# VH-VL binders against Exosome complex component CSL4 homolog (exos-1), part 5

Target 1, 208 residues: Exosome complex component CSL4 homolog (exos-1), of Caenorhabditis elegans (q9xxd2)
Amino acid sequence: MLAETLVAPGDKVLDAIGEYRMGKGLYEANRRIFASVAGFVNVYGFRDKSDNLVQVIEVRRSEDQLDNELLPFHGAIVTAKVMAVGLRFAKCDIISIGDKVYKKRFSALLPKKKLRPLEPELSEPFKNFVRPNDYILAKVCEDAEIKDKFVLSIAEDELGVVLCRGRFGEPMQKVDWNTVVSTRTGKTEPRKMAKVPQKCTLPTQSVA

## First folded at step 14 (VH-VL)

Design j2 (from b1 with heavy chain D101E)
Fold by OpenDDE, last read:
Structure j2 (fold): chain C 208 residues (1-208), chain A 120 residues (1-120), chain B 107 residues (1-107)
Amino acid sequence: as target 1 above (208 residues)
Amino acid sequence: EVQLVQSGAEVKKPGESLKISCKASGYSFTSYWIGWVRQMPGKGLEWMGIIYPGESETNYAGKFKDQVTISADKSISTAYLQWSSLKASDTAMYYCARFYENYYSYFDYWGQGTLVTVSS
Amino acid sequence: DIQMTQSPSSLSASVGDRVTITCRASQDISSYLNWYQQKPGKAPKLLIYAASSLQSGVPSRFSGSGSGTDFTFTISSLQPEDIATYYCQQEYETPYTFGQGTKVEIK
């Protein structure tokens, strides 16, 4: 059933719009309809001014916290693994929310610069604020320019790197909130470290 | 339709300056990267650098850093590659290409190439 | 810089043959690999992205596989129009380096 299906950004909802009118949370590419937000597919009908029955298809955000176990939602704090660092974005896999591990990984982008005026600019030293194989606490955000992926932010002080590895895959140790040191080489590197209470542990399943 | 049209072939002498162009059309010029790729005669592709016209942000390969300048004029949707002083070793085909950046990134549209010949 | 090594540098095959090209990265690049086709005297063309995803409009006889350090490009049935040099490219980190290329010819 098309209705009540949970979808993530970039998921195909329809091969073609057909008799439906496109509602919110969707975009069209190559005549196919895709989800632009995380949520469930909803179809509703109304009569137009000509008394014709119109069916609208949309993706609505879930208000149910239990759905966060299945799919990342806007505003959620998630754990993600940095897979690569690109030009404008770090490429990340969302792996869990709190202590609950998702059944699958979700692709996400972490902008290096502020997407929103209200977000603090990451200082120039943080061009390398994250590195591949780092684990981060991040907030799921919306970006009007990115419709087919989750967007993450670590702008808040409580968000950022929680576990990091050096260039040789060695563990890095936190020196301060902006610096880590290699346990292998003793070289310091910049990182945006999350200011989390000491009790925050990564899910054990995420390390495997 | 997305198109990248590059300027014509150039014949230059060592020490001369050169600026070649890549005009983009069919898409939002400020929303995509434009990369430059060198191909020396009979050789493979070399990533030189890239520019994001919307912010004039550039990134260069180490080999090409300070050797060339990449720029863009968003008013005419044109990217540029320039040399202050050409060398014989700069003889090559130069391609511009649109770079789509996402979780997976790639060069999806390419210019036809500009042949630059530097000889005494 | 990440080094990309292709094998072979050149090959000759008959029409209808299965052609396989390999690309090895000097480090783990996950699935951040693209394949391009360059015909003689022409600009490169994107065929495969994300190691195995076929670009829109590209014939299904082209495919890619692999992850980490070892990748494979395959033409299931070589056609005359497939005469070209093929390149792998990593997009894991800048500079986005290319393999040295594999020249494919028809016997």
Scores: ipSAE 0.880, ipTM 0.956, lowest interface PAE 0.5, mean pLDDT 91
Fold by ESMFold2, look of step 14:
Structure j2 (fold): chain C 208 residues (1-208), chain A 120 residues (1-120), chain B 107 residues (1-107)
Amino acid sequence: as target 1 above (208 residues)
Amino acid sequence: EVQLVQSGAEVKKPGESLKISCKASGYSFTSYWIGWVRQMPGKGLEWMGIIYPGESETNYAGKFKDQVTISADKSISTAYLQWSSLKASDTAMYYCARFYENYYSYFDYWGQGTLVTVSS
Amino acid sequence: DIQMTQSPSSLSASVGDRVTITCRASQDISSYLNWYQQKPGKAPKLLIYAASSLQSGVPSRFSGSGSGTDFTFTISSLQPEDIATYYCQQEYETPYTFGQGTKVEIK
C-alpha cells in the first residue's frame, strides 16, 4: 500500500485522487495529488452514513507520524477489556482492532441494550453477559444518546466474551455459549460467549 | 443553572408515612440518574439508591431495599424518597444528587438536603 | 458490598501544611474512585473523579492518586476554607459506597 511512504514537498503521491478523500498535507495540481509537507503518507478509513468505507489519504510530518494511528471506526471489530459494569453501561477499554494492538487504550461504553439483538425490555442482570476483567470481541457502533465515547455491541452471535477469569484470577473454561466454569473451584458462571471466534489479539502483558 | 431543590424539614412520629421531594431544573431530567444519600446526625454519607427517570429504573443498596421507595414524576421533573412507616432510626439528613453516568461516574450536583426527625 | 476505609478519621493541621488522607477499598476497584468535600452545614461537593482527575473549578492544591485498593487524597497547602469532611466513594459496583469520612480542622 501507499501508507508509510516518505515524501517531500512537491512529490507526487497519487496520479489521481481516485476513491480517496484528500486529507492534510496534500494538494492537487494538474489533476494529480502532491505532498505539501515532508512526512509519511497515511491512509485511514471510516464508514459513512450509508455504511460505506471512506478512505482518507494524508501526509503527516515525521514527528506527527507516531500519533497517527487507525482509530476505532464504526463497524470495526475490536477486542476490548471490560473494566467495570455500571448501571446502564459496561465500561470498556478498546485494546486492539484486527491483528493490530493499539499503543494506547480507547475508552468505550457497552450499553445494556447492545448485549443481545432483542433485549430492549429484558431485565436480566448485566453480569449474566459480561463481568469486569473479561475480554470481549465487539463491534464499534453508533448510539443515539452516546456521542462522546466509542460505543460497543456484542449483540451479534459472533461477538461476546473470548477470555474471562474467576474471582481468584484463574482462567474460566467455556462450557457452552452461555456458561463458563472456574478451572480452580469448578463453579459455573453465566456469560455471553462469542460463537464464531475471530482472530483477535489479546495482551499477555500490558501493552507498552 | 442545574438546581436540585428539596422539600422542607420534617418532624414525624414513628409509624407515620413520609414522602420527600427533589425538584430538578436546568437540565434534561430524563437523561440523568437521581440518587439519594443519607447522613445520620454526626455520621458519614450513605448511598441509598438511585433512579433513572427516563426508564423508571431503580437500584437500591441492600440495607435500604424494601425500607424506602424511590420514584420520579417526569411531568414535573421531581424525584421522591418515601417511607411507609418511619422509625426513630430514620432521623437523618437526606440529600438528592444528580448522578452522571459515563466511563467515569459521580454525583455532580446536590440538593440542599431535607432534615427528617422521627421522635416520639 | 465494597467497604471503603478512610484514614485518619480526623486530623488537625496548620495553614500551609500538606494534608494526606488515605482510602482503602475491600477489593480492586481500578481507578473508579471519587473524592467529595462537605463543608459544615453544606451539601457535599465533588472534587476528584477517576482517582486523580480534578473536577472543573477545583483548586490545584487538591490532588488524588492510586489505583486498585489504595488511594490517596492530598491538599498540598491547607487553606482556612478547606475545613471540611472529605469522603471517598467507589463507583466500581453498586451500592456506590462512601468511606466513613475524614474531618479536617485548622489547629
Scores: ipSAE 0.760, ipTM 0.890, lowest interface PAE 1.0, mean pLDDT 86
Fold by ESMFold2, last read:
Structure j2 (fold): chain C 208 residues (1-208), chain A 120 residues (1-120), chain B 107 residues (1-107)
Amino acid sequence: as target 1 above (208 residues)
Amino acid sequence: EVQLVQSGAEVKKPGESLKISCKASGYSFTSYWIGWVRQMPGKGLEWMGIIYPGESETNYAGKFKDQVTISADKSISTAYLQWSSLKASDTAMYYCARFYENYYSYFDYWGQGTLVTVSS
Amino acid sequence: DIQMTQSPSSLSASVGDRVTITCRASQDISSYLNWYQQKPGKAPKLLIYAASSLQSGVPSRFSGSGSGTDFTFTISSLQPEDIATYYCQQEYETPYTFGQGTKVEIK
């Protein structure tokens, strides 16, 4: 999510805005784009009403992180990292709500029964859905048995894995909504990928 | 409060069957895992497998899969470890333990152990 | 399966000594590591979970540190009641394997 490019006020970010929509933390002078605040360069995207990709470039300040006392709430859509896959739960850290990153992560549990919408008990193994170090879009929900941790669900089609890495830390590339492939080895792995509605997509940055 | 009380020591011959028990009290038996841990004489601890009595869900270490059976009877809050045919190499202390599963997980309460001796 | 290797296998120390035990995992297990104490003839007892968090009722002379593959357990000032074998255990993925143990004795 956040780029590693650190800038200070007055630093040039782009020679021209081009096809980006200009986000916060930027200003234009002499037809060039400069940072107006200290922070990190970030690019995100979405598809508009006509299904056109819109990319926004911004400078994100570390000060816009949410206070840890502002808890994820029931029904919220969060980004979480899968830390480990246990027996009845995947162990997750909630890292953000929407585009706002929390100062400190919240511990959460992703129950096996919340991987799939209809079946109370799954025979298919956890690894077909999520694996350690995956980043997921999830919904915060209630659970009848779990009251001491945030509980997540990826049962809805639009929820699931958004970024995953292989055993060697390499990026994995989406093949379809149930399969990723290693950019290093060419081997495939199952995942439950977050499905993107026709009018919304997550941006992919290309290296030229 | 929470207690796990195991059945008494056993002396057996190779080829015999055996079922040892672990009776739980002081908590909701169906809401926690019960695991079995082997300790061979003079050796360390080995995770054998685990059962969630509420769903009868089990998970075994590969070396113990199909060598033992872990089961539970929730009507009497008792977990079991059983062999259909004992070997001399099964001589060991066997512990049951309650496994707390959450974001961080661990064995929080242990039975006193059941010594199983298998010799000709 | 994740292998857990403890070092040393045994040690002998005087009352008041600082004791250090290491545990190495065969792969990255984040901080999903527990330490147990087993006194002679007794069942094990949890001392530390999450690599560094003390279980309730455990004396503060016990501590743990590390993440990833290398972990350390420390007794800051060894007491006579600390004679035991100490085990690390990973709870990152099943089977939740233990280290081979480290026997600590008072000389």
Scores: ipSAE 0.766, ipTM 0.887, lowest interface PAE 0.9, mean pLDDT 84
Fold by ESMFold2, look of step 16:
Structure j2 (fold): chain C 208 residues (1-208), chain A 120 residues (1-120), chain B 107 residues (1-107)
Amino acid sequence: as target 1 above (208 residues)
Amino acid sequence: EVQLVQSGAEVKKPGESLKISCKASGYSFTSYWIGWVRQMPGKGLEWMGIIYPGESETNYAGKFKDQVTISADKSISTAYLQWSSLKASDTAMYYCARFYENYYSYFDYWGQGTLVTVSS
Amino acid sequence: DIQMTQSPSSLSASVGDRVTITCRASQDISSYLNWYQQKPGKAPKLLIYAASSLQSGVPSRFSGSGSGTDFTFTISSLQPEDIATYYCQQEYETPYTFGQGTKVEIK
């Protein structure tokens, strides 16, 4: 059993409580520990007055996991990762709001019409703006046609790519609002660059 | 109930032109892509290209670019695949399909197929 | 273009058998992979999207897994109506290529 494991009522969570303290959503039967509600196993800890580590195990309902985090909201400035570039929009995962990194990702769409304030032509390729694995600074907005996903915009000048890597995984550096350069090859690539410095806070993830 | 109804089988000679149709019903025609998929006799599926009728935007696989034309008529909710000059190698089954584009995307409804036979 | 390679090209199995088909992408496509079923003489039908998500109305004996470059499709208990050719398709970047297909027959 690991933290973040999904369980149903009656599922065994632990063979014995051990050094854990029982939290919400659990019950003991025959010296075994079971879930009393559907949800996710969560473990958290603190040190008591004697400097002993105390760890609590609980089951949180999926809705309860969201009660302590603000969901992305209309007008919020978020950091997102471009996962793929489709036909009419890029598929993105929202990873943070402001300087707060979410524990989970939220699916979002970046429509082509939200790449610039004025959309003169549809012929300009998406890759001139964003590419897969880019991190972008974006605004959460509404769309008349898209109601089942968060919708992002990078139309404002301060929004756009904040981190991208080249073919060899190398850092790319901002040249201007629409160009980055490879630190390895010296070749340029078009992007819609954010006005915000590229040292913005990003989620802690292995880069190895 | 979404339906895509394709035009009937065609027997043609090399060099002739051809336009096959895919009539859509049961949904907003201008709000979804329609793609064309080729299946040569005894072979697998090949993605040919796609059209978004609402904005007349197309995207072609490289091997089919300039070989076929994908178009749509919004007034009759119909997509088309056409050749200006058929070759014997164009003998195949051709499917139209509606492409749902969201965070995850796929062909969710398919036409019955149009068999095109090109021989002397 | 992203190449999709299926294995095996064909197989025969008995009713009730577990059937596994693999699909390999020529590059990382995350989970942007679909599985389609094409019964003889019929148009294809979507079974699975997002590598593992079962389309509405598809029997639970069908499943998919994988991410990145290696994906599997499983029929937990083969039924007579499952005689078909199965195709994977990536939807990571255009052209949205299909695998070559895997023909499943009952022996």
Scores: ipSAE 0.755, ipTM 0.887, lowest interface PAE 1.0, mean pLDDT 86

Design j2 (from b1 with heavy chain D101E)
Fold by OpenDDE, last read:
Structure j2 (fold): chain C 208 residues (1-208), chain A 120 residues (1-120), chain B 107 residues (1-107)
Amino acid sequence: as target 1 above (208 residues)
Amino acid sequence: EVQLVQSGAEVKKPGESLKISCKASGYSFTSYWIGWVRQMPGKGLEWMGIIYPGESETNYAGKFKDQVTISADKSISTAYLQWSSLKASDTAMYYCARFYENYYSYFDYWGQGTLVTVSS
Amino acid sequence: DIQMTQSPSSLSASVGDRVTITCRASQDISSYLNWYQQKPGKAPKLLIYAASSLQSGVPSRFSGSGSGTDFTFTISSLQPEDIATYYCQQEYETPYTFGQGTKVEIK
């Protein structure tokens, strides 16, 4: 049951290592085994020098290119949904790459430091950039501080909010690259809008 | 082993200032938040605020904003909660707790609590 | 602020009983909910995170479920050592508010 399971960074693979030897793409925390990379769980066995059968559990990429394409990778431009806004991070679900929807949602973090090219002021709130239920175009990137989740950036001008709803769930319309307006109330709100002329296909429309 | 050790019980009068401490050990102090939670006698838990020692970033609940100050000294892995002028209503148990921030966030380690009694 | 409302405020049950506590959020908080146990005279302890994930070292008799606004905490078989007050806490947005707590006693 464990074999061929698609996992993402931070996903629990085992409650305990048991009789397995930990291979690549895994880490242990509190005696639990987690994926450190996106891929498929693989279990293989070999005989050691003492002729003992050793089972190794690892996370690896599939030999199938199609499967690999459906895994987030560094540098990829993805569509993500902002699920919540924390203190240092916005919590996001990666949904798709281009017009292709991933097999599952991948958890990701959008750091405050990756909202704009220049580091934002600590006093500048997340809500000026993204809010829950927003859909964003974001780049998958590496962050040395975050090892157990995908990391997103919207720092580039072409990245940012592509779809957002108002407090009543109404569609918001882009006024400019930093402002949206409620179609219901006419009230404006700040957002970092993506400067993308291309049509973004979303797998679903969220109603806030 | 991760540990949070808080300073001892305090007995104060209204109008007095107070600073209580939470010393962390067993982990990178600058990589986790430290939150403060109030529990009045016989009451529930109240989130007061939180600090990220690595950046000295703080966030307060509205109720506690400007009522208390949360700070940290990363050189000694210690977080602080302080009052400039105590009130009788500040009588409570105060807990510090490590806050793990990620896609899912939680308080995973707690101090033993500091009882603060303010009476005339 | 997001208001968290627990039910009941207190309950008494027998050893071995199934205990259920509910927590309702004033708005949709997805699965960003934690459950804590506080034994008398002790600090709170994390039991459940992400609404349903069991914290390491926590007995399997504890569980959580729910999403959105309605959440449930369950003790499948109440043990004497489970005497405590239980709290839900949302981590959806600051301030990270707690429920008022549910006091669990043994008959």
Scores: ipSAE 0.849, ipTM 0.957, lowest interface PAE 0.5, mean pLDDT 92
Fold by OpenDDE, fold request of step 21:
Parts: sequence; structure tokens; C-alpha cells
Structure j2 (fold): chain C 208 residues (1-208), chain A 120 residues (1-120), chain B 107 residues (1-107)
Amino acid sequence: as target 1 above (208 residues)
Amino acid sequence: EVQLVQSGAEVKKPGESLKISCKASGYSFTSYWIGWVRQMPGKGLEWMGIIYPGESETNYAGKFKDQVTISADKSISTAYLQWSSLKASDTAMYYCARFYENYYSYFDYWGQGTLVTVSS
Amino acid sequence: DIQMTQSPSSLSASVGDRVTITCRASQDISSYLNWYQQKPGKAPKLLIYAASSLQSGVPSRFSGSGSGTDFTFTISSLQPEDIATYYCQQEYETPYTFGQGTKVEIK
């Protein structure tokens, strides 16, 4: 049964729309229906102006705490691992919310425009802010251009890198909010550090 | 239907300038990257560079930086690759391709290629 | 730059044979790897993305596996129309480098 199933952005909901009308929180690609938001699948019916019964399928955001513990939700502060840095996006895995680790990782994008609060320096490379294998404190947010993945922001001063390692795998230490130093080489590197990092629970395998 | 149509084959001499084109259709031109890939005769594929027409942002492989210029005209959904001064070593097939950037990124649609021959 | 090394450079097999191509990255690229097919005189075609995801419309005899530095491309049952050169490509970081290619021929 599809109804009440929890879905994340990009999850397939239907192989085809069939007799349903597509409601909110969904998009169509190659005749398949996908979730554009995190929530649960809801189906409801109504009669149209011609007195025809219409069934609508939608993804509704959950307000249930239990559901929110299972899926990232908009506005949530999460811990994510930067997996790779692309051209316009950093590719991230959402790992945890607060001290609770998700049962699975969720794919997310960190847009370049969401690295700074105002007038992002789009000309600056991602490496000045985040690098692969960094752990970041980020806010789950919406982006009109991205509908099939979670979107992250570290634009707020309280958000950013909370854990990073150098090129040799050594721990990096925070010098200031924009700089870290290698404990091995003493060389500094730029990072956007979170100013008010929350206690994060990281999987042991991620730090090994 | 997404299509990339490239300009025709070129025969040039060393020292000449050249600009080849890639016309895109069937999608929002400003919402996807266009990459250029070189293939020398009998050789493999080489990533040259890429442009995001919506922001006119470009990225080049070091080997091709300052050797070629990648540009785009949004008004006609066309990307360009140009040389100011061709060399014999520029003889190759050149492909444009649409690059989809996401958590996983790839070249999903390709032009038919433009053969460039440079000989004295 | 990340170097991608394919093996073998070329191979010949019979129709119906299982064909395996390997690609090694010079560093860990997670699953950010694509496979392309280029038939003679044609443009490349995307077959596999995310190391193991089959592109829409691609026959199921094609598959990919691996993560980190070692990747494998497989044709479960080689068909005559599969004569082509196959390329791996990393999309972990720019420049998005290709392997040198593997030419597949029919005996």
C-alpha cells in the first residue's frame, strides 16, 4: 500500500500516474512519479465540477515527531558529510539530527549560493568553504531548482564545518571561523566553521 | 526531445582561428552545463571544459586552459569552442555534451561531433 | 588530476560471452563514476551512472559495480551490437577525467 508511506525527495511513488491526479509534493519524470518533498503519501478523492470522482495523490509533510525522526525535514539542523564537491553543488550525505543518527543516509546538495548569508562569492571555489570528508552542521532548506534531493544551507554563522581532516587524514584544528590548521604540518586552510556547533553524534565508521 | 547539433567539419591551416558551435534544443539551455570533449584520431575521450550558460560560468581542464575558449549565446541556445591559433595537434573530433549536475552527475546527451583537421 | 586506468585496453569475445572491464581511480572517488559506450563513428552514449545505476533505455545486460578506487563494468551476454569502445569517467572532481577506453570486439 502506497498510502501513508514515508518518502524522501527523489523517491519513486508511482511507476505511472494512472487514474490519479498529481497533487502537491510530487513531480513527473519519464512518466514516473517522484516525491519532491519529505513526507507521507496521501490519497484523497473529490468530485469535480462535472461531478466526476477524482482521486489525487500527494506527498504531505509530516508533523508527527516520529516521522520527523525518520526523515529530514525543512528547517531541521542536521549533520552531514561532504562526499564530493561539484561545480554548483557540494554532494552531501545527511547523517544525523542532533544526537540521533538516521537509520540511513540521505542524499543532499549544498548549493554554492547557500554557503554565505549575503552576496555569496560565487567566484570563490568550494574548497574555501567545505571539502570532501568534512562534516558540516547544516539547515535543511528549500530550493526551487532542486526538487529531487534534500537541500542544505550553511549560510548562517552558526552553521558550517564542525569536523575536518587534512590531506594526510590528520585532524584539523580551528584557528578562527574561517581557518583551520593541520595538526601534522601546521599549515592553514580555509573553511567556513560553524560558530555555535551543536553536539553531534557521528558514526564510528565515519571517523575511523 | 533533447538534441545537440554541432557545426560541420572544418579543414584549417596552422595559425588560423576557428570557432565551432553546438546548438541545443528540447530543454532549458540555461539550466544545464555544456561540456566539450576532445578525441584525437584513434585515441580516447578528453574532458576539455564546461560552461553553465545561465551564469556564463566556465571551468577548464588545465591542459586546455588558455588554449581554447568556451562560450555560449543564450539567445540562440548555442555553445561555442574556439581557437585563436590552431596547431596541427588540434586535429581531432570535438564533442559537445549536456552535463546534468546533481548528487550524481553525467553527460546524458551528446552532439554528433565536429571533425577539425589542421594541416599545412 | 584524477587518473582513470582501464583494463584491458582491448578484448575480443564471442557472442553470448560475459565481458568484464575494470577501471581504477588514482584516488577514492566513492561511487562518482560513469560508463559510456562509443560505437565506431558515433558519439559516446551514457550507459551507467553512480557506478551501478543503469541509464534509462539501456539493456539490462549492462551493469556496473564498485566503489572507492576499483570499478567493474560487465556485459552479461555480449551481443553483436555491443561492438564499441567503453570509457569510465569520474565525476568526483574537475577535471572530469576519462579512462583510456576499452575496445570490445567480436571473435
Scores: ipSAE 0.862, ipTM 0.957, lowest interface PAE 0.5, mean pLDDT 92
Fold by OpenDDE, look of step 14:
Structure j2 (fold): chain C 208 residues (1-208), chain A 120 residues (1-120), chain B 107 residues (1-107)
Amino acid sequence: as target 1 above (208 residues)
Amino acid sequence: EVQLVQSGAEVKKPGESLKISCKASGYSFTSYWIGWVRQMPGKGLEWMGIIYPGESETNYAGKFKDQVTISADKSISTAYLQWSSLKASDTAMYYCARFYENYYSYFDYWGQGTLVTVSS
Amino acid sequence: DIQMTQSPSSLSASVGDRVTITCRASQDISSYLNWYQQKPGKAPKLLIYAASSLQSGVPSRFSGSGSGTDFTFTISSLQPEDIATYYCQQEYETPYTFGQGTKVEIK
């Protein structure tokens, strides 16, 4: 039952390590074992140098692309909704990969250092890039400091905001790659807009 | 075990300067925020500001901006709250607390509080 | 700033009673809400995070619910040791504001 289970970062794999040796793709917290990567739980055994049977539990990715598309994976381009903006992270829900909508939303973090190639030298770096309720095109990436959530980046020019609404819920229109304007008030706001082809379609979701 | 230990109670006069401390232990000091919360006598909790010791990054509530200074010494895992000139209205209990930031964020460990009394 | 409004400001109930406290945010904060307990003369303690997640070590009689603007904190069976002031706090955006608190007493 444990083997071949699909897991995401932060998912509990075991209540305790037990007789297993912890392999790759896992971390321990409060004596519980969690996934640090998206993939499948794998258990394998081998004989050590002392001829003892050792069982290793790990999380690994499938080489099958179809399997990898079941969960966000490193390098994937995804659509995410910005749920909130924190101090070091924007809090996001991953919604889809390409035109394929996930069955569930995956929690993700967008670190301030992943907004652009160089870390912003601003006290509130997110204000110029993304706001809550924005939909972003982002790349799933790794962060050594974040083990329990997906990590997103919009540092590339092709990544960024693809849909945003004003404070009144009105559509915002792109002025340029760094600016949007309210269709209601005419006021401009900063956003890092994704440089995407015009045919980019977003999943049909109501912006609540 | 995670602990935040604050400096002792202070009795001051208006116009005096003050620096209170919060010493952290039992975790990586540079990997968590430390926030300061004010509680005036018989009143509720007020978020004052927060510091990330690893980067010395600070964020203040507007009400407290330029009124206090939040700092940290990572070499001794200690955060500070200071006033250049105290007012009677600064009389309150001050708490430091560890702030865990993730998809969800919260204050999970609190200091015991430092009572500051400012009177003429 | 996001304003958090709790109701009631104070209440008195009997041991074993169900106690309910509400918190309203001035805007939609999704589920980014925490609940704290502060006993007399003590520092606050985290009870609930993410609107409904129980902090480790916290008794199961405590619970939280809600999303958006309206949130509820519940003590299913009030105990003598639950005498305290309870605070909601939003972590949606800085400053991370608190509610004014609800004082819970036993009759």
Scores: ipSAE 0.839, ipTM 0.953, lowest interface PAE 0.5, mean pLDDT 91
Fold by ESMFold2, fold request of step 21:
Structure j2 (fold): chain C 208 residues (1-208), chain A 120 residues (1-120), chain B 107 residues (1-107)
Amino acid sequence: as target 1 above (208 residues)
Amino acid sequence: EVQLVQSGAEVKKPGESLKISCKASGYSFTSYWIGWVRQMPGKGLEWMGIIYPGESETNYAGKFKDQVTISADKSISTAYLQWSSLKASDTAMYYCARFYENYYSYFDYWGQGTLVTVSS
Amino acid sequence: DIQMTQSPSSLSASVGDRVTITCRASQDISSYLNWYQQKPGKAPKLLIYAASSLQSGVPSRFSGSGSGTDFTFTISSLQPEDIATYYCQQEYETPYTFGQGTKVEIK
């Protein structure tokens, strides 16, 4: 289970839906988002028909969990928790694939070279991207060097941190795609936030 | 048959420089970290720092940063620990060890140790 | 830096006795904890990783448990060859600090 963010019916989950799509177990009142059931907050991604990665926020009850232990597959969009940040890898647990939460977590590695599209010159610290206890949207990759663990990437703009906590365990709020702010101290921290899709409308010039 | 073979014992005076070695064999030298661990006489183990020879990347414990230099020569599969100016407090046993980094990480193979004695 | 505190600092026990050593981390380190054995005059040797997983070739009388901040290392039946100093080490964040060690002797 996703024990870190437990809610009861009537608990406020978000001050505003923001860039999320509202999923199951939630309702809106006075532009605030509340839990409609007891359970755990989850964010998952899927690609819509226009190939946009949509972030869905939901409250999932423990009995809704998938009992099947199917392996994550190459190219899948998963939700993972960063357990620790090592030297060349962040150590992650894969929690879910799309809206299907695994009963068993799978161990995974997030290589430093998979933090952004261009390989870093080793000048930017790991902590600017992810930190322990962050929840991330990531893509399962195949890797030439790593054969014994699942390998993750957050290099694409739509992948990265979706939920995180600060130094005191407090929720962090997104400021922009590279920055979160502590709800307790007001201090900012860098992160690689998962960007949401932007709307695309046809220009009127194309129809004339 | 992974082996780490360290250079022999050293007796030095304060102020002298020193470079001790750790020669690796039986595995791909550029694919694993080599760490250095100090053990002062009668005391426990202290993590000093680590190098990834494939990318010459280092990480030091704060108390040893700028006190020692960790380096490697890939052509002869050898890691080094060096001091520019030894102090009597540097008297200790120094181990090199291979660090396996994965989801769980640890030192899996150790050198025999190099005793460094610094005295007037 | 994460401080690792072992208890006791030394102990004496008879062959066949159960020996227990504890290790406390200054913060939650999940299960990212290793145990090493250092016999007199020798280099350390990994016994346990991930708090409880035995390294290949390590006798089953050795075991580990715990998570978070409190960890336990146990020798179920002490043997003469187990005379050593035992160290815990966290691998949660650099520097990957060791405990101060626990010296185990035969009475």
Scores: ipSAE 0.780, ipTM 0.898, lowest interface PAE 0.8, mean pLDDT 86

